# VHH binders against Ras guanine nucleotide exchange factor efc25 (efc25), part 20

Target 1, 234 residues: Ras guanine nucleotide exchange factor efc25 (efc25), of Schizosaccharomyces pombe (q9usu1r752to985)
Amino acid sequence: TPEEFASQMTLLEFDYLKQIPSREWIFRSWVSRDSRSAVRNYINFSNCFTYWIINCILEKKNTKARTAVISFFIQTAYKCLSLQNFSTLMSIVSALNSAPIYRLHAAYKLVKAEDIICLSGLREIVETKKNFSTYRALLRKAELPCVPFLGVILSDLTFIDEGNPDVLDSSPHLLSFNKRHRLADVVADVCRFQSSSYEMQSNTDLQSYILHRCRFVNQDLSYLFDKSLSLEPR
Below, E stands for the ipSAE of ESMFold2; O stands for the ipSAE of ESMFold2 at other seeds; V2 stands for 0.75 times the mean of E and O plus 0.25 times the DockQ between their complexes.

## First folded at step 17 (VHH; framework vhh_8emy_2)

Design K2 (from K1 with T28D; at its last look DockQ between E and O 0.52; V2 from the best seeds 0.67)
Fold by ESMFold2, look of step 17:
Structure K2 (fold): chain B 234 residues (1-234), chain A 121 residues (1-121)
Amino acid sequence: as target 1 above (234 residues)
Amino acid sequence: QVQLQESGGGLVQPGSSLRLSCAASGFDFSSYAMHWVRQAPGKGPEWVSSISGSGGSTNYATSVKGRFSISRDNPSKTLYLQMNSLRPEDSAVYYCARDLEWSGGSYWDYRGQGTQVTVSS
């Protein structure tokens, strides 16, 4: 069911988040492609999951079957929002917005109106305009437990300096001190998310299934787009 | 060690052109999508443009499309931004940024020190 899938994805994502050592936030271990990083491992899993969704849709031989998979993931993403799992939510919307999937107009036409309205609302939440303002507002109001989307956090860590021109003009050493405070605040927020827990019961069989399916997923977007063209020609 | 060094900024009049450069080192430049990101005083970072590792795909923010052109030269490990018809609202520090490699969006794991672009009467 979408509810059970969302619950188990939330537990999986939270386990990845929880296992990131504090030293990675300090040393930014994910910047080096050659280094071993728990953050990079989490990104890799998240990317695999996104492509797995794309493959699940494109594997279906007829339009109604593809519609059913799309509807399943819309409903799963909505449950993820209820669980405050923004990471899985972002992955699902990213898959549904990908070029191979977004263009499947015949399949989307068969999706029931309730799910289309739901998808529209989910897309508003993840909208990138104004620096993710809708997502950031929801995250600020979220209670624990929560799985934040790390992509925004990691980008914030990259750009935390130079954001305060008035302080920059008057006191360069105060700018450096203010930068360290904002950096520490971002890291403290991530550590706060890591310190909570979800109460849901683990379904080890479903979690193992998800992890196994993601290992061998095709991530060649050009191939996947060509497959999409074969299924719904222009 | 990853390094990105921006250059080519300056003070110009509205309607002028500038070309920004970014020298990259310490990583396999051609395997990464690259971005230009700008940050105006008191504002958060604003994505401007991206280019794929091969240079075959480019994307632009609506506010700069048709005026700015991103390009790269992989042999020289250099990223460029050609900025035409500059407006006062384009004034910002411009950063060269490396893609985080997270699907579904523009996210960054490293940036240079930036180069100041000021468009003023």
Scores: ipSAE 0.718, ipTM 0.882, lowest interface PAE 1.0, mean pLDDT 87
Fold by ESMFold2 at other seeds, look of step 17:
Structure K2 (fold): chain B 234 residues (1-234), chain A 121 residues (1-121)
Amino acid sequence: as target 1 above (234 residues)
Amino acid sequence: QVQLQESGGGLVQPGSSLRLSCAASGFDFSSYAMHWVRQAPGKGPEWVSSISGSGGSTNYATSVKGRFSISRDNPSKTLYLQMNSLRPEDSAVYYCARDLEWSGGSYWDYRGQGTQVTVSS
């Protein structure tokens, strides 16, 4: 069900979030692609999940079957919003907004009006205009537990912190009080999210299924777009 | 060690053109999508433009479409932004930023020190 899927995705993403050592926030360990980073591992999982959604939709040869999968993920994203799981919500909307999926007009025509209205509201939350202002407003009002979307947080850290010199050289550029205060605020918020817990019961079979399915998904958008054209020609 | 160095900013009149450059080192430049991001005083960062690692795909913010052109030269590890028909609202520090590699949007994991662009009223 969308409700159970959303709950288990929330627990799974929350486990990824909790596993990030606090030192990674300080040293920005994800910047070096040659080093191991729990943040990078989480990004890789999130990308795999986004592409898994795209593949799930395009696997269905029948238009009604594709519509059912699209509706399932709209309902899942709506439940993620109520769970304050913004990370899974962002991944689902990204998949539905991708070129291979957004163009599936025949499938979308069969989606119930209430789900289309729901999707429109979810799209407003994730839109990038005014520096994610809608998302940021919702995040500021969110109570714990919450899974924030790290893409915005990591970008914020990049634009608060100094670019040059290298991270390993503890530069005095980090000493300005205003910049240091803003960095500490962002890091404190992330640590606060990491310290809470969700009350939902774990379903290890479903979580293992998700992880296994995500390992081998096709992430080639050109291939996926061509498959989309085969299913619904121009 | 990742390094990005922007240059080419300056003080210009409305309607002028400028070309920004960003010298990259310490990573496989051609493997990464790159971005220009600007920040005006008292404002948050604003995404301006992006270009794929190969240079084959470009995107622009609505506010700059038709006026700005992003390009890259992978052999010289250099990113460019050609800015035409500059307006006072384009005044900002312009940063070269490396893509975070998170699908579905523009997010960044590294930036340079920036170059100031000032368009006089």
Scores: ipSAE 0.717, ipTM 0.881, lowest interface PAE 1.0, mean pLDDT 87
ESMFold2 (binder alone), look of step 17: mean pLDDT 83; pTM 0.827

Design K3 (from K1 with S103M; at its last look DockQ between E and O 0.55; V2 from the best seeds 0.00; counts 0 for: pae E 9.4 > 2)
Fold by ESMFold2, look of step 17:
Structure K3 (fold): chain B 234 residues (1-234), chain A 121 residues (1-121)
Amino acid sequence: as target 1 above (234 residues)
Amino acid sequence: QVQLQESGGGLVQPGSSLRLSCAASGFTFSSYAMHWVRQAPGKGPEWVSSISGSGGSTNYATSVKGRFSISRDNPSKTLYLQMNSLRPEDSAVYYCARDLEWMGGSYWDYRGQGTQVTVSS
């Protein structure tokens, strides 16, 4: 069910988030592609999950079957919003906005109007315009427990490190002090999310299924787009 | 502030060539994979091509494979799309986009106005 899937994805994502030690935020351990880090492991899982959704839709040879899978994930993303799991929400909408999936107009035409309206609202939440302003507003109002979207955290840490060079040149001591304060603010927010818990019961079989399926997913976007073209020709 | 500025579009005849460019600023250009995405009238965005941050790996949609070539120049923070043997179905607004790896690998962050390519006889 969408409800059960959303609950178990929320538990999985939250476990990944909780495993990230504070030193990785401070030293930006994910920047080195050849290092092992908890952040890199979470990024890899998130990427695999997004491609798994794309593959699930493209596996279906019948348009009505693809519509059912699309509807399932729309409903799952809506449930993730109610659970304040923004990470899974972003992954699902990213998959549905991907080139191989977004172009499936025949399948989308069969989606119920209610689900299309729901998807439209979800798409506005994940829009990147104005630096994710809609998402950030929702995150500021969210109560614990919550799974924030990792990508925005990493982007904020990157902007803090790459700051305005004019400011850097004019006052190195003041900039270093301000940089450390901005870093501390981002890390404090992440620690706040890491310190809570969800009350849902774990379904180990479903979680293991998800993890297993994600490891063996095709991530070749060119291949996936070609498969999309074969299923719904231009 | 992240900026992407596309240019090089125009009105051309079928079989012509065009070279699109995209000037990037406000981020570490070499750290991101980049995409070309196009949007024809009445259609949603369609992926065209991608290139890795280093430039060592490229991918193309089947409809453009063999005709289009993506490249980048990291020192000048510029992305290119060489379009050869243009067809009427290539008519669209072309956008360059940054791949937000943190978004699950499929999200494209395009912020420019795009550049219009029109292929007609």
Scores: ipSAE 0.011, ipTM 0.300, lowest interface PAE 9.4, mean pLDDT 80
Fold by ESMFold2 at other seeds, look of step 17:
Structure K3 (fold): chain B 234 residues (1-234), chain A 121 residues (1-121)
Amino acid sequence: as target 1 above (234 residues)
Amino acid sequence: QVQLQESGGGLVQPGSSLRLSCAASGFTFSSYAMHWVRQAPGKGPEWVSSISGSGGSTNYATSVKGRFSISRDNPSKTLYLQMNSLRPEDSAVYYCARDLEWMGGSYWDYRGQGTQVTVSS
């Protein structure tokens, strides 16, 4: 079921991506946490999904069961890579790298060597060193359809806005034009991803299951870390 | 040019207090929730505390609740962590981090060198 889970997550995330109107990229509608926007909806889903993975692992009381869930998500993330769904891939590896999960050494010891090697390769993709350089290189080579990682898109748009913190006294019009030109380049790139389609069949039951499970997910990091400690003491 | 600069760490005895500071620049400080994250040698990063952009909402790891207090001064773009009743297990490098909520889980934006806190007899 890793292949079908990856396919349906890809369709879900792609639907979220496609419904974001261009004005939200341009005007950065997500910056206000109180704003209701399509980008904000996608951010909320992505965060809920990441925490759902953490909860799925920590809800298992025995080590072998936790290992099975970890292995399932490693295999799912690998299939996401083949689908060029970098957003789900990033969410899975982020969950596995989270403090409550990363420390589960007893569970990780039971993971097959093949899956551990696979996870190591996936971790290289999500590393933030040199501004996600590995991820960006893969994205440049990727063909459509593709689900890019939303987090990098939003960070790029935010850092373009912040990268020119003040109007220069001598050239205020040039500063404003340069910022808009860089913004337009990022928006054009993301619109290219929004314009394609995946050929996979929708499984409405599985998609509804995923959405239902994510709606009421515990995101209390203190609670989750304490639960991790109780399952595998220091 | 986003910058975060931590200070206020040191070597102290158990039961002592320290106040950490984080000077922020290059972004709209009040628009972001902020975190303190610590990392002991050979361990993964551990979330310590968070505070909303306005300062109206705070949260703490169970291991520090009641002993640590997070605060911020938005006019001076400074984040603080008051640490009381320090224990040897609090020894770590402490980082302040901007919450990039769209990056998910462990993608906190920490850029400083951190400040070392060592609690020993």
Scores: ipSAE 0.141, ipTM 0.533, lowest interface PAE 4.5, mean pLDDT 83
ESMFold2 (binder alone), look of step 17: mean pLDDT 83; pTM 0.841

Design K4 (from K1 with D99E; at its last look DockQ between E and O 0.64; V2 from the best seeds 0.00; counts 0 for: pae E 2.1 > 2)
Fold by ESMFold2 at other seeds, look of step 17:
Structure K4 (fold): chain B 234 residues (1-234), chain A 121 residues (1-121)
Amino acid sequence: as target 1 above (234 residues)
Amino acid sequence: QVQLQESGGGLVQPGSSLRLSCAASGFTFSSYAMHWVRQAPGKGPEWVSSISGSGGSTNYATSVKGRFSISRDNPSKTLYLQMNSLRPEDSAVYYCARELEWSGGSYWDYRGQGTQVTVSS
């Protein structure tokens, strides 16, 4: 069922992506936490999903059960990679790399070697070193349809500035032109992703289940870490 | 509405110290983790340091660990970066950046105009 879960998460995330109107990229509507922007709604869903994974693992009472959930999400993330759904992939690896989960050595010891090797490769993709160079290379090669990870895109929009080699550079018009050109390039790229579609059939019941389960999950990392300590003491 | 304004940059010799500050307004400063990000000419942004909303947790890039110290004063809504033992490779525009709350990593949704730091012998 990792395949079905990955497919439905891909459809869900793609729907969030398609709902983002172009004006939000220009006005950066997500900068206010109180905004009702489509980007903010997507971020909130993505964060809830990440914490939902953490809660799913920590609610299991025995080590084998936790191992099964970890393995399920490793396999789901691998399928997301094959679907070119980098957003869900990032969320899953983020959850597995979180302090409460990463430390579950007894559970990880029981994970099949095949899945551990897979997880190692997935972790390399999300590595932030050299400005996400592995992820960016994969995204550059990706065919449509594709769900890019918006966190990198939003950060790029924040840092659209070609830099100034000295403090005496007084050509603000050239900098403004390059800034607007780079902004337009990012927006065009997002529009390209938004213009395609995935072929998978919707499973409305599963999608509704995911959305419902993600609402109001515990996102208190100190609580979750304490729960992790109770399950696998040092 | 959201405003971040960096200051304290300048031209200094190797081995010198500088303290950067960043004045914040238009948002609940204590609710956001804050970052310093630097950018040398023709290069992409390079993360330098981060500090949690409360100030209780700090982190540093390997290239600056032990030389730089991040701090914040929440009552005055000010972020600081103490830079000691400066090297020529530290030369860059330094930006104060607000964390985009995305639990999986360090991403930024707003930055200031930057302050130039130039370390030249």
Scores: ipSAE 0.518, ipTM 0.799, lowest interface PAE 1.8, mean pLDDT 86
Fold by ESMFold2, look of step 17:
Structure K4 (fold): chain B 234 residues (1-234), chain A 121 residues (1-121)
Amino acid sequence: as target 1 above (234 residues)
Amino acid sequence: QVQLQESGGGLVQPGSSLRLSCAASGFTFSSYAMHWVRQAPGKGPEWVSSISGSGGSTNYATSVKGRFSISRDNPSKTLYLQMNSLRPEDSAVYYCARELEWSGGSYWDYRGQGTQVTVSS
């Protein structure tokens, strides 16, 4: 069911979030090639999951079956919104917006109107316009527990000024102090999300299924687009 | 260690052209999509343009489409932004940023120190 899937994805995502040690935010361990970065492991899982959705849809050989999978993931993403799991929400909407899936107009024609309306609202949340303003507004209102989408946070950290002091600046201590405060504010916000818990019961069979299915999924967009063309030619 | 160094900024008049460069080192440049991101005083970062690792796919913000051209030279590990028909609204610090792909979206995990572009009317 979409509800159970959303719950178990939320528990998986939250476990990845909790495993990130504070030192990774300071050193930005995900920037270098470090196979032991918890952030990089989380990114890898999240990307595998996104491509797994694409593959699940493209595996179905008839249009109605593809529609059913699309509808399942729309409903899953909606439940993720109510669980305040923005990370899984982003992954699902990104998969549905990907070139191989977005072009499946015959399948989308068969999706019920209420699910199309739901998808439209979910797409507004992930829009990048005005620096993710819709997502940021929802995140500010969110109560704990919550799984934020870390991609926005990593981008924010990238634009914190760590460079040389201005030669004309008479207060070099103030520049270093301001950088430390901005970094500390972002890190404190992430730590706040890490410190809560979800009440849902773990379903280890479903979690293991998800993890197993994601490990060897095809992530070649060119291949997936060609497969999409074979299923709905145009 | 990852390094990105922007250059080519300056003070120009409206309607002028300017070419920005970004020298990359410390990573496999051709494996990463690259971006130009600009930031005006008192505003958040604004995405300008992107180019795929191979250079075969480019994208532009609507505010610069038709005026700006992104390109890359993978052997020299250099990213470029050709800016034509510059407007006062284009005044900002321009950053070269490396893409982080997460869940099919484009985010940034590293940027240079930036180069100032000022278009004075």
Scores: ipSAE 0.456, ipTM 0.765, lowest interface PAE 2.1, mean pLDDT 85
ESMFold2 (binder alone), look of step 17: mean pLDDT 84; pTM 0.841

Design K5 (from K1 with S50Y; at its last look DockQ between E and O 0.81; V2 from the best seeds 0.71)
Fold by ESMFold2 at other seeds, look of step 17:
Structure K5 (fold): chain B 234 residues (1-234), chain A 121 residues (1-121)
Amino acid sequence: as target 1 above (234 residues)
Amino acid sequence: QVQLQESGGGLVQPGSSLRLSCAASGFTFSSYAMHWVRQAPGKGPEWVSYISGSGGSTNYATSVKGRFSISRDNPSKTLYLQMNSLRPEDSAVYYCARDLEWSGGSYWDYRGQGTQVTVSS
């Protein structure tokens, strides 16, 4: 069911989040590709999951089957929103917005109206315009437990690291104090998200299934787009 | 270790052109997609443009499409942004940024110090 899938994905993503040592936020361990990083492991899993969704849709040979998979993931993403799992929500919407999937107009035509309305609302949440303003507003209101989307957090840390246009004409020491305060706020927020727990019961069989399926997926977007063209020609 | 250094900014009049450069070192430049990101006073970072590691794929924000052109020279480890028909709203600090390698959007794991572009209204 979408509900059970969303719950188990939330537990999986939360385990990845909790495993990130605090030092990685401070030292930005993910910047170096030659070092092991819990953040990089999480990014790799998240990418695998996004591409797994794309592959799940494209491996269905008839339009109704593809529609059913699309509807399943729309409903899963909606449940992720209710669980405050923004990371899985972002991954699902990213997959559905990907070039190979977004163009599947015949499959989308068969999706129920309520699911299409739901998807439109989910797309607004992940909208990047105005620096993710909708997502950030929802995150500010979220109670614990919550799985934030790290892509926004990591990008925020990157742009806090140097330069602040509001203080460019200020002394170097004022830039350092402002930078340190902003960094501390972001890190504190992440640590708070890591400090809680979800109450849902673990289904290790389903979690293992997801992990195994993800590690073998094709992530070649060019290949996947060509497959999409063969299933629904221009 | 990872270093990005932007240059080529300045104070210009509306309608002018500028070419920004970004010198990269400390990593395998050709393996990474790259971005230009700008930040105006009091605003958050605004994504401007993307180029794939090979240079074969590019993309632009709607606000700059048709006026700006991103390119790279992998042998010299240099990223470029050609900015034509500059407008006062293009005034910002421009950063070159390395792609985070997270699918589904434009996210960054490193940036340079930036170069100021100011277009007088």
Scores: ipSAE 0.688, ipTM 0.872, lowest interface PAE 1.1, mean pLDDT 87
Fold by ESMFold2, look of step 17:
Structure K5 (fold): chain B 234 residues (1-234), chain A 121 residues (1-121)
Amino acid sequence: as target 1 above (234 residues)
Amino acid sequence: QVQLQESGGGLVQPGSSLRLSCAASGFTFSSYAMHWVRQAPGKGPEWVSYISGSGGSTNYATSVKGRFSISRDNPSKTLYLQMNSLRPEDSAVYYCARDLEWSGGSYWDYRGQGTQVTVSS
């Protein structure tokens, strides 16, 4: 069921978000690859989930079976949008846009028009065009509870921290004030998202299933692309 | 401590070429995908190019495809951007950025101080 899957992924992702202690924003604990940070743990889970989707699709030897899995995840991503879970939404679209999956034209041809239209809208949200302008506009309008996509937040912190001065604000004192103000705004937004809760009922069996199935999936895109070629040759 | 240092920028005429370099230290360079990201005055950062840790996979923004070439030399821990047929709209500060290791997009966890590229008629 796409609705229940989306609800339980939302609860899982929100738990990861809430576990990030405020000190990580100060020290940027995720920059060290060998550090055990809550941010890095969240990224690792999200990556495993993305690759799990890719593997689920490529495991199906029948084109109609692959189409059904693609449709399931399109519908799941749509439900994530309604729950304001942008993190799971990004993960699903990333999997469907990956080279091994994007090229499955025979499978996509069988996806019903409603789901293709839905996927097109979801892809627009994740576009990097104009610095994620569509996503940022949606996030500004979002009410709590919400799971923002941390990748944009972490990238924003990276470019604020050591960014080039604005030519209109080249004075050192104005640069320091502007930088401090932008950093404070980003951190405040994250804290607000962490301070809410979702009302949905937890399904521990489904959550455990998701966590168990995601572990140790193949994340080698070259291998997965070759598998994709064997399923739908050029 | 992770360090990235860009160089090779300058003032050039339209149609010119430049080669940017980025010296990396404080991390296992070959284990990380790398990016070039540029930022023009009053604009947000714009992704330019990607290269995988091994150098075997590259990708480019549509606006620079066919004109720019990303490469790396892992033994010397150096990232490069060859920029050909430069246009005034390519004027920006160019940063090398380390990949955040979040799949499905271009996200960054560290960048250098940048090098200025100005293309003026």
Scores: ipSAE 0.672, ipTM 0.864, lowest interface PAE 1.0, mean pLDDT 87
ESMFold2 (binder alone), look of step 17: mean pLDDT 84; pTM 0.847

Design K6 (from H4 with W102S Y107S; at its last look DockQ between E and O 0.04; V2 from the best seeds 0.00; counts 0 for: pae E 11.9 > 2, placed apart)
Fold by ESMFold2, look of step 17:
Structure K6 (fold): chain B 234 residues (1-234), chain A 121 residues (1-121)
Amino acid sequence: as target 1 above (234 residues)
Amino acid sequence: QVQLQESGGGLVQPGSSLRLSCAASGFTFSSYAMHWVRQAPGKGPEWVSSISGSGGSTNYATSVKGRFSISRDNPSKTLYLQMNSLRPEDSAVYYCARDLESSGGSSFDYRGQGTQVTVSS
């Protein structure tokens, strides 16, 4: 049930987003690997979920079964787009574009044309070219509620903090003010997303299942690629 | 601690070639996708190129496709960007970046000061 899965992933990711206090955005708390920040918790979940999708596909020994799992996640990602859950959408497309999964040509050949067309459109959204220009255009048009992609937020904050020139002799006050103004703009945007709510009913059993499955997935890309080779040697 | 140090920048004429290097330390280099990002004065950051942890998959911004080539040498923990047919609009500070913790997203950490590339018309 792609619709149920997408709805519960949206609620789950939105809860992660809402618990991030503004100080973490301002002080970039996630760059200290020894801190227990809400941003790092969300990053860890997102990574686990991406690799869980990869493992779900590679666990199937039968090509037709792998195709069914791929199709399920394509349909889930499409529903996530309609829910404006760009975070889950990005995770799914990233998993499907990963080296172990992208190479499964036999499985992809069995995916029906409708889902392949859908996947092609979703791939355009996640393209990194021109600094995520397609994603950013969609985000600007999005109404609340919305789950933005965390990665772009973190990248923007990193560029503001580290990309600003250290100027000793020219207008350091104006440069510091510009840095603070740009930071405030990004933080205000994320706070806007955090202030809304989704109206969907929570299914705690499904959410607990997802969290349990994601905690201990194999994230060794070399192992996963070798497993992919054994399933489709060519 | 994670460290990334870019080098190989300089002042060159249009049409020239230049190769950038990025030395990585403090993390398992082969486990992370890596990126090149550039920023010209007064402009926002612009993604240039990406390479998977194994080196098997590469991507390029439309503005540099066919002229730039990304590569990596995992044993030496070094990322490269070969830039051919340089144009004045390629002038920027170039940063290498580690992908955000293998999430499959394209968010980045920057570690270091970058290297200046100036293409003078």
Scores: ipSAE 0.000, ipTM 0.264, lowest interface PAE 11.9, mean pLDDT 79
Fold by ESMFold2 at other seeds, look of step 17:
Structure K6 (fold): chain B 234 residues (1-234), chain A 121 residues (1-121)
Amino acid sequence: as target 1 above (234 residues)
Amino acid sequence: QVQLQESGGGLVQPGSSLRLSCAASGFTFSSYAMHWVRQAPGKGPEWVSSISGSGGSTNYATSVKGRFSISRDNPSKTLYLQMNSLRPEDSAVYYCARDLESSGGSSFDYRGQGTQVTVSS
């Protein structure tokens, strides 16, 4: 079921989030290609999961079967919103917005109107206009427990470090202090989310199934786009 | 109405070059700092580069510095990103974005529809 899948994905993502020590946020450990990083492990899982959704849809040869898979993931994403699991929600919408999937107009035509309206609302949350303003507003109102979207956290840390020196006179110590203060704000928010727990019961079999299916999924977008073209020609 | 339209993406081999363009309309282009931002599947947006309204100041993410070059042509209201020595890790949808401040601040309020760049062996 979408509800059980969303619950178990939430537990999986929360476990990944809780594994990340605070030093990785401060030193941006995931940027180094030669270092081991809990953040990079989580990024890899999220990427594999997104591509797994794309593959699940494209492996169905029948248009109605593809529609059923799309509807399943729309409903899963909606349940993730209810659980305040923004990470899985973002992964699902990213997969549905990917070039191989977004173009499947025949399959989308068969999705019932209620699910299409739901997807439209979910897409507003993911929208990057005004720097994820809708998502950020929802996150500010969220109660614990919550799984924030990792991608926005990483983007903010990069902007603070590389893209936005907050120094009027170019003083090195003022720049360093402002950056550290802003970094501390982001880290404090993440630590707040890491400090809670979801009370849902683990389904180890389903979690293992998800992890196994994601491990070696095809992530070649050009191949996946060509497969999409063969299923629904121009 | 503010509009931004990216173009110039495609499928290329590692080590290749691409030049992205962003056509802007509906605002005084030269008054705004502009950004390139990219987003790979399953990941959040990654800031790539910024350029001030006049074009006199540019910044780059460490991951692209030395390989990418941002520029703008204010008379034609066009933003560019020259992407050299492309790697598979550069594969993403690339968006141009308008900053809220002319100095290339920490936020932006609009992005285009994006152009896909795929770097694959």
Scores: ipSAE 0.000, ipTM 0.324, lowest interface PAE 10.9, mean pLDDT 80
ESMFold2 (binder alone), look of step 17: mean pLDDT 81; pTM 0.804

